# VHH binders against WD repeat-containing protein 38 (WDR38): the designs that were tried, part 29

Target 1, 314 residues: WD repeat-containing protein 38 (WDR38), of Homo sapiens (Human) (q5jtn6)
Amino acid sequence: MNSGVPATLAVRRVKFFGQHGGEVNSSAFSPDGQMLLTGSEDGCVYGWETRSGQLLWRLGGHTGPVKFCRFSPDGHLFASASCDCTVRLWDVARAKCLRVLKGHQRSVETVSFSPDSRQLASGGWDKRVMLWDVQSGQMLRLLVGHRDSIQSSDFSPTVNCLATGSWDSTVHIWDLRMVTPAVSHQALEGHSANISCLCYSASGLLASGSWDKTIHIWKPTTSSLLIQLKGHVTWVKSIAFSPDELWLASAGYSRMVKVWDCNTGKCLETLKGVLDVAHTCAFTPDGKILVSGAADQTRRQISRTSKSPRDPQT
Key: E = the ipSAE of ESMFold2; O = the ipSAE of OpenDDE; V2 = 0.75 times the mean of E and O plus 0.25 times the DockQ between their complexes.

## First folded at step 14 (VHH; framework vhh_brivekimig_d4)

Design w5 (from w1 with D99E; at its last look DockQ between E and O 0.45; V2 from the best seeds 0.00; counts 0 for: pae O 2.5 > 2)
Fold by OpenDDE, look of step 14:
Structure w5 (fold): chain B 314 residues (1-314), chain A 121 residues (1-121)
Amino acid sequence: as target 1 above (314 residues)
Amino acid sequence: EVQLVESGGGVVQPGGSLRLSCAASGFRFDDYAMSWVRQAPGKGPEWVSSISGSEGSTLYADSVKGRFTISRDNSKNTLYLQMNSLRPEDTALYYCARETSSRYGPEFDRSSQGTLVTVSS
């Protein structure tokens, strides 16, 4: 049982992205890590080449601040959510808006694609979760049950379930196989503050990050809490599973990114980033950690961290 | 233009109470979570409390939990902070902040002047 030597994380490259007309509210990496999206208070979505830091495109259209953005798993599309109560679907290659999804009555705070990229979920201040058909732009379902704003969402790997996190401090698991009206199948309780982020693992575990400074790893099928990760000194803002599901990365309202052992719950590494505030973390397919955050009030920095195997000091 | 104007600060004895207000304009108030932040002399900004825009879910720093109460009146575009059992360590300039994203915490409007709270015997 090769006790895998805790890999030391080192910052390899820092890139600055600074052409926004307003504050950046959201950032997202493409599945391959080659592209970065940023949503801004100026109502625009920006596309960046991650390696060079070059601005690829600035896309307007929203009539309010962009609150959230995300790539589709296949990398062909991305979605943006806005205070203008709409979600926009965009073609990555063409840098063109394909659909404007209308239905929300208040600011939309989160969007997520299904694993097959065929469905989109959105949620926001109207306490509603909407499921959309990506191709047609039609609303498929309205999911009601949260008592406060929806702040995060993610689909299960099997596409059968949707998880949503809310300011009501709960996570709801929605069974999408059920006929309308879709009632939340399960409410996961345990957090004491806002659920700021969610992510499924490939195997179907669910991690939630909260303003209560903790991360919970759940088994959604049994509604059971498996592990509580404690150690953040500030709010958890972003979380991501490694491709092999051995590690979880988390970013807080601090300069720190933490890497956790998913089996033991132990914090393996704490990275003091170059960033003043880390907003988003993600794993690349090759196991590298990408971090996006603010270096100053106007600039976002992407830091690439690589796991270097600790050479066994013979 | 986003405007936040704080009021209600003053001098109070330890154990006393104050109520701060923040008048907001230039944005849809009920679509945003709001926060109070304070800055003591010689110290960096410290988050105090947050409240959601919808049902009024609240969150507090450990240092003020049980003593302070954040609330809002969306019909008046006003944020409040009831401060009870005040302590000398609560002395600070208090700012109202709009949270541009509930994920990223409060954003300070640089144009905000804050309201001074002094707790002294």
Scores: ipSAE 0.303, ipTM 0.691, lowest interface PAE 2.5, mean pLDDT 86
Fold by ESMFold2, look of step 14:
Structure w5 (fold): chain B 314 residues (1-314), chain A 121 residues (1-121)
Amino acid sequence: as target 1 above (314 residues)
Amino acid sequence: EVQLVESGGGVVQPGGSLRLSCAASGFRFDDYAMSWVRQAPGKGPEWVSSISGSEGSTLYADSVKGRFTISRDNSKNTLYLQMNSLRPEDTALYYCARETSSRYGPEFDRSSQGTLVTVSS
């Protein structure tokens, strides 16, 4: 019945991660929150130590802007997607490119890892979803059905399914348990604009964020909409479930992050910060909110983080 | 160098039409969604319309639905806005942006010069 939002929830620590050679398009926290990954218009992926702000490395290789980046769940790898139509797999510890995944015919806009870190999904402007074997770098499957660019994706943590979101305003749930040459999918309809972000909860609920300014929470197994979260004045850019699934954090194309009650759909808190657009939100296991994105102060080359007030004092 | 150059603005009577153009260079136009944003004198920026890179999916603000049509020609790297049935409240500086143009904050600044549309006189 009652939803507990800790009384200490406020912005506590901000670090600025500057010196990119172009606009930052994407960022991602490592699973333990100790490392921040940023992808830039300059074609490089940057690694940062989150506490100190120390630049750990700059990695080139892409011949076009990096549009998206993510760590594997086990933290050993990260992937980058680019306008050069490739996905690159990188070894975190060695800071070296392991694989160049070729197959897309237009910009790749999203990548996601399976929970076991053994598969990678990618999608972009060619309207194709591709599944890759991480170890070999070989394409496992081609998933076709979206009518416009794939802009978001996430793997289910509980069943072998992939969710993809698109400019066509739909979320597709691809059942990867089937071996059939054409993988069957279910469409979740309800949004009226681009599906910019997707996030599964630990129990397998799915949140979708959209340029229609709403967030929908779905039960994918029944293809049913459970709750709409309304209140953003801007397009939604990023979302994350809390570990206990009581809360959802969301960032719009704005300087604000909202925290929602997943059971009632009500906005519990709005966190104000210095970020222009938060590319990612994450919850730590103890319930802190980590946010990273670009700041408007030097419009080109700033990446920042904001942390929740529940961050343990250093 | 990323460049967006708007043109096609002018003075029209209420009920009139204008067609705005945005010439894009310095990036792969096809790989970005594009938007039109307007700013009336003394007001903050207002999102008008967006279009996907595929030329198929479009979005409109409620204030312009049915009157404005966004389009793009990827072979010419050009974004268009056809504005029909213009009203005095459509008077604004119009500019294009790639992907996101809805920004809030005291430091908002346009990346391009825009093209001025004035309705009624």
Scores: ipSAE 0.534, ipTM 0.770, lowest interface PAE 2.2, mean pLDDT 81
ESMFold2 (binder alone), look of step 14: mean pLDDT 81; pTM 0.806

Design w6 (at its last look DockQ between E and O 0.38; V2 from the best seeds 0.00; counts 0 for: pae E 2.02 > 2, unsure alone 62.7 < 65)
Fold by OpenDDE, look of step 14:
Structure w6 (fold): chain B 314 residues (1-314), chain A 120 residues (1-120)
Amino acid sequence: as target 1 above (314 residues)
Amino acid sequence: EVQLVESGGGVVQPGGSLRLSCAASGFRFDDYAMSWVRQAPGKGPEWVSSISGSEGSTLYADSVKGRFTISRDNSKNTLYLQMNSLRPEDTALYYCARDTSRYGPEFDRSSQGTLVTVSS
């Protein structure tokens, strides 16, 4: 298995996104990488065309800061979480709010869609995870078990499981097939700080990023830690698996984006100095890395292309 | 408008103690993790400590672990930093900051901070 040294990542495009009335708290790329969402302290969600950097729409409605936003896997919807204790579901094409999900008692800090885009999970400072039906907007389940705020969440691709990360430094795996009350099936312990980000791979591995400056890759089915990635000098803020699961990208509370070999745990590349703060990283279906961050009161998007290790060295 | 007002700084001898306070207003205090950041003369900002919004989970930089204690009183919208066993290298302007869930402490450069000087 020719562990081809990933070709040097090159920055291909840099775009600046402005016009926010406040600080950007969250950013998310669409599944195809063509659109960027930003949630702002001003209570609005912004849609951007990734390539041109053009503002497509500004959507108000929240009565507090938007803390988190994410696209549905099918790209038709997105959700926003806010300090106003609500989650809003939006239609991407129409740029219209479809549902306001009410139930949280405190600020909502994270949202995630199920792989089939039919369910939504949210979590926040009330230490509660709520499962929602996307179509009806009804709360399906209340998941309780964390000892502190939920800060991150992601659905398993193959198993009807939900992973949540918390300020209590733990990851909980929830089996959603079980009859209520859904008790945390498994707690993954090992981090020593806030779990700021979670990401499932297509095969069902789970990566967690933490303010302890490390990334853990887990096998949730066996509750085992496979590998610890060390090298960030600041808090890990965002992580993403490559489509082929060979690489993991991570963004830190610094100017650093790192690419890791998932098998060896080695840092393959570090991008420095492009952004003042790297906020979000993602892979496009074709294996490109997209990065969003802040630079001089503007958000900069950087697109980097890496040669897939499978691409024959022409 | 978000306001963070730091106080409690002063001059102390090595080995001494200080307690810093940060009065917060203009936002829902308990919905934010809070942090202390410090900036020494001629150096960049350094994260010191963070505390969760309600349950009191705490984090510390290695440089202050075991010496500093972060706490908060949500009923008073106040953040605290108890500093014990102070060292000359702790000399800095100390700032209070809101933590965003994803991006860490929001350092407001408009804040005046509170000066801590540790000198013999």
Scores: ipSAE 0.834, ipTM 0.922, lowest interface PAE 0.6, mean pLDDT 89
Fold by ESMFold2, look of step 14:
Structure w6 (fold): chain B 314 residues (1-314), chain A 120 residues (1-120)
Amino acid sequence: as target 1 above (314 residues)
Amino acid sequence: EVQLVESGGGVVQPGGSLRLSCAASGFRFDDYAMSWVRQAPGKGPEWVSSISGSEGSTLYADSVKGRFTISRDNSKNTLYLQMNSLRPEDTALYYCARDTSRYGPEFDRSSQGTLVTVSS
């Protein structure tokens, strides 16, 4: 279809600047879009008010870089994953840590919540996917099968399945409906590089973004590749389906965000902003696109050191 | 403080080989994907290769595929690039990067780098 850019799309850009104690690794919008989380190399998670950009809180506790953060779908909790091999669960309203989830043997690189906010999946460099009960903090299952680090994850909204993406260039679909000790999975093959991001649509389609510069849209129930989105000039960092499933937003490792027609695979619009790198993009329930990025004062200071004049002093 | 120190560059004839090293400190090396990036005189940065932190899954730019091999030794916190069948167009400042997984493949902030010149 020759639809062009939908006239009803609105784009909001969120920039946070100069207030992190280290580089930003991840950001995530709250379900209503009013709050932004950022996870930093300094071991802290920061909360920001989206409209104003004002810092609401800075939460420590991790003893290593925070690699990923995500809100629960109900908006009451968030989770952070860290190089300290833990996941932390936090109460949004109280701004305090409720649980420290220990079990991973290496850096945790992704977390995701089940649609009912009752389970959490985590994965990282130990190639293990762990499922946790959110209320108790107990590990429910251990999922093994990836040949390299798990870098992305998302729960299906329609069936009890989990998708995980890996440096091994595959997406695994884990069927969590089984009660047996072992959980079976199917591998979605087609990408040629790291699977950096995953997003289920409301109807259960799955989008995967990769360092091969492509986005694939799959039907996980049949393990079918439906369409391949090409056009990013760099690796893909973040993707999101629109609520009506007609559009997909994607951010590369660049200042640009693309909007795609999910049925035709046509890139409808390329949005450029003043962002350094778009860390995440999301759709609000009313169809607005939110994009986040950071301007890091530390990097500007480092780039200036090469201009120092020669000094006879030792 | 994150620190990356490259070595192994030099002048070599076309068709020759070089092996670059990158010594890493100040972070847990095996928890990060690592990359090599190069910058030819008068040009912007060009991503060369990346490697995962665990099983060594690798990715290469088309211009170097089949000629370059990225590797790492996590026990020594060292990243390597074996460059074979070198061509004059491979002449560049080569640097290693931890942060390509954060900032993408062609960012130009990193370390001092090591110069490779393919000439004659």
Scores: ipSAE 0.632, ipTM 0.838, lowest interface PAE 1.6, mean pLDDT 83
ESMFold2 (binder alone), look of step 14: mean pLDDT 79; pTM 0.801
ESMFold2, look of step 15: ipSAE 0.556; ipTM 0.782
ESMFold2 (binder alone), look of step 15: mean pLDDT 78; pTM 0.791
OpenDDE, look of step 15: ipSAE 0.454; ipTM 0.761

## First folded at step 15 (VHH; framework vhh_brivekimig_d4)

Design y1 (from w6 with R109K; at its last look DockQ between E and O 0.65; V2 from the best seeds 0.00; counts 0 for: pae O 3.8 > 2)
Fold by OpenDDE, look of step 15:
Structure y1 (fold): chain B 314 residues (1-314), chain A 120 residues (1-120)
Amino acid sequence: as target 1 above (314 residues)
Amino acid sequence: EVQLVESGGGVVQPGGSLRLSCAASGFRFDDYAMSWVRQAPGKGPEWVSSISGSEGSTLYADSVKGRFTISRDNSKNTLYLQMNSLRPEDTALYYCARDTSRYGPEFDKSSQGTLVTVSS
């Protein structure tokens, strides 16, 4: 039973990203971690080089605050969701808006891309989840079932399913192979507050973070709760699986980022960041943890945490 | 411009009740979750309660659970906090905050808040 010494994570680099005309509502790393997106209350989306902290572009177009943004898995596109009830699709390389997706009746709070980057899901305060064709910009499906605002979404990497989290404290799994109207086949119940974030693992496990300060790891195929992660003292705001699915990182509405063992459910490390509030965490392909948060009202700080090399037990 | 104006604070005895109000303007009120945050003298800001925009789902800090009730009237762009069974430790400046989708309530430092004093 090799009591693997919990890998000590150290904060290596902190970068500040400024120049927003308003508060930052969302941040997202590109799949390779080289680019950072930020959505702002000023209605703009910002692209940053993660390493240098250089502003690459500022993109306007939304007529309301940007609430959420996310890269496509292939890294060629990103989407932004706004209080203006629209989703915009953007070309990363050209820094150009490709499509304006119209259909929501209220603020759009979340967007996610399918694994093949061909579909986009959005959800928001209208309690609706919309599935879009990325190329045509057409709405493919309307998914109805949540009883409150949709706040998070993610596609399964292995099956044609979409998971959505809501203020109704439930996670819905939508089988997208089913003929419209897609009724949520499965409601995952267990949380007692807003589902603030969702993340699939590579193998198809689903983690949900909530304002109830807990993280649940689910097996969606059986609708079973595998592990409950307890330890956050504030709302869970962001979660991410490591590429090898051994670790889960979570950021709370605090200075703390936690790293969990996915198998045991134990908190391996609590990182106290230099950030006042950690908002987003992600893993790079090489296993590094990227954290974005607010240091002050005007500045976002990205901290990179690296796993200290396991001291070879002699 | 986003404006949040708090009112309803005052001095009450322990066990007393107050109702706070927050008048919101400059944004689509029903598209935002709203929160109450308080700051006691010498202490940092403390989240008190939040309410969703659409169905009125509510959340409470453990310290106020069962005593406080958050509500909203979207037709009036107003947020409320009913505070019952007040305790001296509830003494604080109370602020209304717009909840930004993913990151929780943003404390507007420019807000004056409304003072609640619980003292015998």
Scores: ipSAE 0.156, ipTM 0.612, lowest interface PAE 3.8, mean pLDDT 85
Fold by ESMFold2, look of step 15:
Parts: sequence; structure tokens; C-alpha cells
Structure y1 (fold): chain B 314 residues (1-314), chain A 120 residues (1-120)
Amino acid sequence: as target 1 above (314 residues)
Amino acid sequence: EVQLVESGGGVVQPGGSLRLSCAASGFRFDDYAMSWVRQAPGKGPEWVSSISGSEGSTLYADSVKGRFTISRDNSKNTLYLQMNSLRPEDTALYYCARDTSRYGPEFDKSSQGTLVTVSS
């Protein structure tokens, strides 16, 4: 029994973030947890101070709903994806748009930064995955193979590979180390519905969350399914590995957040909050769980919760 | 303004069929997954079926698999639910919902929905 197994978890703080001009489609925590981004149907991205709930800025520019947002791992940039078929790169400190990435032909539904913050992947309803150079804004590669919309993505922290998840119920692993014009990929089959979220662990395991209500943990190097996590009563929306890789947090399309033991596949805790739908969950470097989502669909608010895991009992 | 207007409900005998429609406006229909949700008298909302944007990947609740078919016509901004082999337990107020990946199973009931009653 590892000392990292939590004995109990509890909701510590809840903040409500209002004043959006439309429904909130996505939220993201900064790497240090001090900022929350929200992407709205009104075409704006909003920055909030997580602890106080104070609005830091409201950034326009997209000519359509913002569907997804994400901080770079170094915290200096964030990206937003929109129905206007663009991705925008923003400078966090200056609160200004640095680049508009054009190339997608339909709504962009996901963005992810490489671990070094130098590349960005994007995907959406055009079934195309695009890789971009963050500094220049140039498209580096076009990856085609999914049969339906790209809904999720994440870069491997250990090798130069990208995972993408789709409405076609598959996860594709793209080996970006290849120098040839063709980029090879491996399809991970097993889910029976949309792949709504993906997360690599620090050691390179991959978790996939799906509308089939399950989470699969894969070893991408062997393309093998290691563990199925069953127990969500709704579709899975967001997943995150703990920094020590002992735990996985998951949020469904519900008020529930679950914490799982990655070695046994057992659900350790089910936490109920005030959210109607969680958009995201994350672990801070010190092991706290942060959750954000809508608390009232008609108000378009985002609530935040924090957890303080403790050493387990014997 | 996002609007979703359901129609096609009615009273039908057990074993009968109905086709529901949902007219969508105020957004780019192709860029959203669409769902049907129902609420029986005295019960909470129950997800029924979902369909991807333009490519037609579909998902069904176990209670309706093999009997209901979700479809969409993106040229008409319209979502459909073909309901066959109807049973009394299918009696409910049926709603359509946009992009349930953002809303989850619970949705804003600002629309009227369309009532389906299965009775002798």
C-alpha cells in the first residue's frame, strides 16, 4: 500500500466567475493554478484570478464561438480554438494576440502545446490535425487519418509523439520523429464512442476518456490497453494524472469528480460539487485537484474547487 | 440567438412509430454534436441519443438501441429522431440539445419540447 493513496478528499474552495456574454465552452487552469481561462460563445476569452475570482481581462478577436482554450506548459502563452476556423496564440503577460493560425476549414475543437511550448497541435470538424510552430506561426505538418472530428489531443512528454482522439471512437498516436513526408500513426481501438479527452502521464502512459463512460489507460509504445476505469454514470469530459502518477482524476458530464488508483484501476473517491458540468480537472504540482465547469447553464458561470490530498492510512 | 424548436410528437399506440424533428438556428449547425433528451412525467431528464456533426457517428442509450434512429440534415439545419416500436415507457417530453459535450446530460429547458404519448 503506497503512502500516496489518499485517505480522504474534500472540496475546499468554490468560486463563481460571471460576466460572460455567452455560454462558456471551455476552461483551463494555468500551470501554477493561479489563473483560469474561459472560452465563450461570445467569441471572447476571459482571464480570471483563480483565488479571488476577479476578472483580469476580456480578449476579443475571434469572429465565432471559442470552443477550447489551453495554457502553454511554460505559462507564457495560451491558445484558443474557435468556430471561426482559427487558432489564436496569446501572450499571457501582455494580454494580446500574437498570432492568428489559419488553415482549418471547419470549427477547431482542440489545441495542445508540446512539452517545450514550441509546437502546437490543433484539430476539429475538418478531420485534420495541424502542427504549428509557435514562434513563427507556420504550419509544420498536416496529419490526416481520422474518419470524424478531432475532439481531443495531447503531446507525449517523453517522445516526440502526438495523441489525438475523435468522434470515430479511436485514438491515433502520431510519431512525429519521422522525417519522411508521411507521418506514421497507430490507431488505438477499444472505445465505442467519442474520445473527449486525452492525457499523457509523466512516464508516457496515455489515458483516454470517452462518451462510452469509460477511461482507458494505454501503453502507447506497445499499443496495448492496460486498464479500463469503469464507474462514471455519464460521459467523461476531462482527465488528469497526478504528478507522481499514482492517481487519475476524472470529471464526467455531471457534478461528479472521481479519483482512481492507476495501479489497480479502482475508484478511490467520488466527489460531488456544485457544478452542473465540469469542463476540466487538473493536478497542481503539490497534488491538489482543481476542477472548473458550469454551475448554472443559463448563467454560463464557471466554478472552481480545490482538493487537499493527505497521506493514506495503513 | 441560438434556437432549437422540437416538433413531431403526438399520441401513438404501442408498437407505433413517430419521427421527431428539431429545427436549429442561430449557430453553424455542422460544427456541433446534437442530442435528444427526454423527460418522463415525474422523472429527471434522460439522455436518448447523440450524433456527430457532418459525419454521422451515432450513440444511443441502451433503452432505445435498435428502436430509435438519430439523424441530421445539415443543409436544412434539422435534427431528427425516428422512433419505432414505441412502448409506454417512451412517453415523455422530448428535447433536442446542442453540443452535449459542453452541457452534459442536463440542458436548459427554455424550449417547449415535443410531447410523445404512447397509450392505447
Scores: ipSAE 0.472, ipTM 0.753, lowest interface PAE 2.5, mean pLDDT 80
ESMFold2 (binder alone), look of step 15: mean pLDDT 80; pTM 0.796

Design y2 (from y1 with S101L; at its last look DockQ between E and O 0.58; V2 from the best seeds 0.00; counts 0 for: pae O 2.7 > 2)
Fold by ESMFold2, look of step 15:
Structure y2 (fold): chain B 314 residues (1-314), chain A 120 residues (1-120)
Amino acid sequence: as target 1 above (314 residues)
Amino acid sequence: EVQLVESGGGVVQPGGSLRLSCAASGFRFDDYAMSWVRQAPGKGPEWVSSISGSEGSTLYADSVKGRFTISRDNSKNTLYLQMNSLRPEDTALYYCARDTLRYGPEFDKSSQGTLVTVSS
């Protein structure tokens, strides 16, 4: 349908300067796009107002580097994962730690929330995936099967399933609908390197980004690879579906953000939307604006730039 | 403070071998993937190889597959690169890096590296 980037699509980056005491490992936009989280090697999570770039708070508590951070889908909570082997749950409005989730034996590298914001999945170097109840902080399930570190995760929005990606180059789909101590999974094979990012579409398609420089789009219900997106010259760092599922945005370990046609696999646009590696890409709910966030470790900067030929005025 | 110190470079003839080392300090070494990057004279940085923190998974650039072997000793906080069948094209400064590697035009050197020279 759409053979190119829509004329009204704009790319925005969010810039922030200073105040990190170490390298930024992860960033995440709030669901409404008004706030950016950054997780740092200094053990703190930072909150920034997207429009102004103003630092809202700096939250300590982790006793090791923060490796990953994410908002809950309802926007009321966020989670951070750390080398201290814990996940912390935080109240966004109060800027206060609500829970410390202990159980991992090594660094926690990924965290994701269920669509209803009531469960959290975590994974890391201990090769274990853990499911947690957000309200109580108790571990609900332990999922084992990956042969190397868990580096990425996402919950399906349409069925009670979890996807996890690993250094073992596979994606596992965990069926959470079964009420047993063992949870069935299936493996999606095809990547040749670390699965660094995962993203479900609204209809339940799954995109996986990898250090093999490719993105795969899967139909998890049939375990089918639908299409491969090739063209990045570096490892893939972050991905996002458009709300209508026509496009995918992706960023590598570089300044470039690519927009892809999900049906043809063609790269529609390569945009210089950031000054450094983009840790996150997101579409607005109406699909008209693509936002990317990045931090420069040498300058501690998240960039804000528009690149569409028909960008809205900003 | 994070420190990475490369060593083991030198001058060798084509077809020769070298083993590079990278001593790491200031962070939990086994919780990071590690990489080797090289920069030849007059050229930009080139990724060479990466290894997971679990010592199980390795990745190589096409130009070095079958000739180079990356390894690590987590008990000694040390990363290694065994380089066999060296060619003049492998002449470069070699650097090690953590799993936050940036290797496009924005690569920022934080150490001296170790020089490998392959010549007749």
Scores: ipSAE 0.534, ipTM 0.773, lowest interface PAE 2.1, mean pLDDT 81
Fold by OpenDDE, look of step 15:
Structure y2 (fold): chain B 314 residues (1-314), chain A 120 residues (1-120)
Amino acid sequence: as target 1 above (314 residues)
Amino acid sequence: EVQLVESGGGVVQPGGSLRLSCAASGFRFDDYAMSWVRQAPGKGPEWVSSISGSEGSTLYADSVKGRFTISRDNSKNTLYLQMNSLRPEDTALYYCARDTLRYGPEFDKSSQGTLVTVSS
């Protein structure tokens, strides 16, 4: 059983994305990794070509800072959340706002699309999760149960469930098949601080990152904690599963990105990025790790880390 | 323009107490978590405490837990830090910062902070 030496990840390319009129609050890669979205304090969302670093478009419309942005799984749409209490739906190709979703009473902090891109979930400081129809822009459901701000959300890829993370240190799993005012079907408890990020794996595992400096991998169907990942020295900010679910990448409020073995819970590699602060990490379909962060208050740097196959020293 | 102005620092003896204030302007205060960060001489910035915007959920660094209390008055756009049982190691410049919750506390480097000196 050749204990294959984990391939060393190397930073290959660093791109700088500038021209924001304010601080960048959020970044998101398109599903194919070709486009980067950034949301800024200036109330604009920016689209970038990831490889070249070229600005594709700057989109205004929000009347407050953009707090969060995310692509739809199909890559045709993206959503932005703002302190102006609205969510905006945008067409990627047309660079046009399609819908303004109104309903939140406070800053919206997170948005996520359903796997089929037909629904959108949002959450924020009003402690409410709203489910929206993407096509009509209508609110479908109001989900209430969190005791503090909702900061993260993700849909299950396998079941009709939504996970939300809150500053109340809990993860709620919402069964969206249930017509009844969806009292959070399940609360996952274990974190001792703010849950800052959530991510489902392809198979339906759920990872949560927290200000308690830990990552939890859950089996939502059984509400069981599978693995606790310890090693971050700072708050966990972002997490992502590899497509094959073998790896988990995490970024902290530091220059460090960690790669974890999902089966063993061991940290395989700690990457010291060129970034002062890593904000977002994601995997490309081909298994590359993309990291975005701030190098300077005004510049976001995207670093691509590729796993270099260790040439077997013959 | 976002402005954060810290006050309340001073010189105290070990075991003493201070209350810091931060006046915020230029943004919707209640939509942001707020944090205190401190920087001791010769050391890097250290996160001290954070408070949410609505119900006042609070977090503390282990070094200050049980001694410090963060609070806020949204009607006054003011953040507070009650510091009790002060220790020499608490000596630092204290800064108020907006906390984006996603990117951590962002303090204006141009801010002068408020100096807390704990000395016998």
Scores: ipSAE 0.309, ipTM 0.693, lowest interface PAE 2.7, mean pLDDT 86
ESMFold2 (binder alone), look of step 15: mean pLDDT 79; pTM 0.804

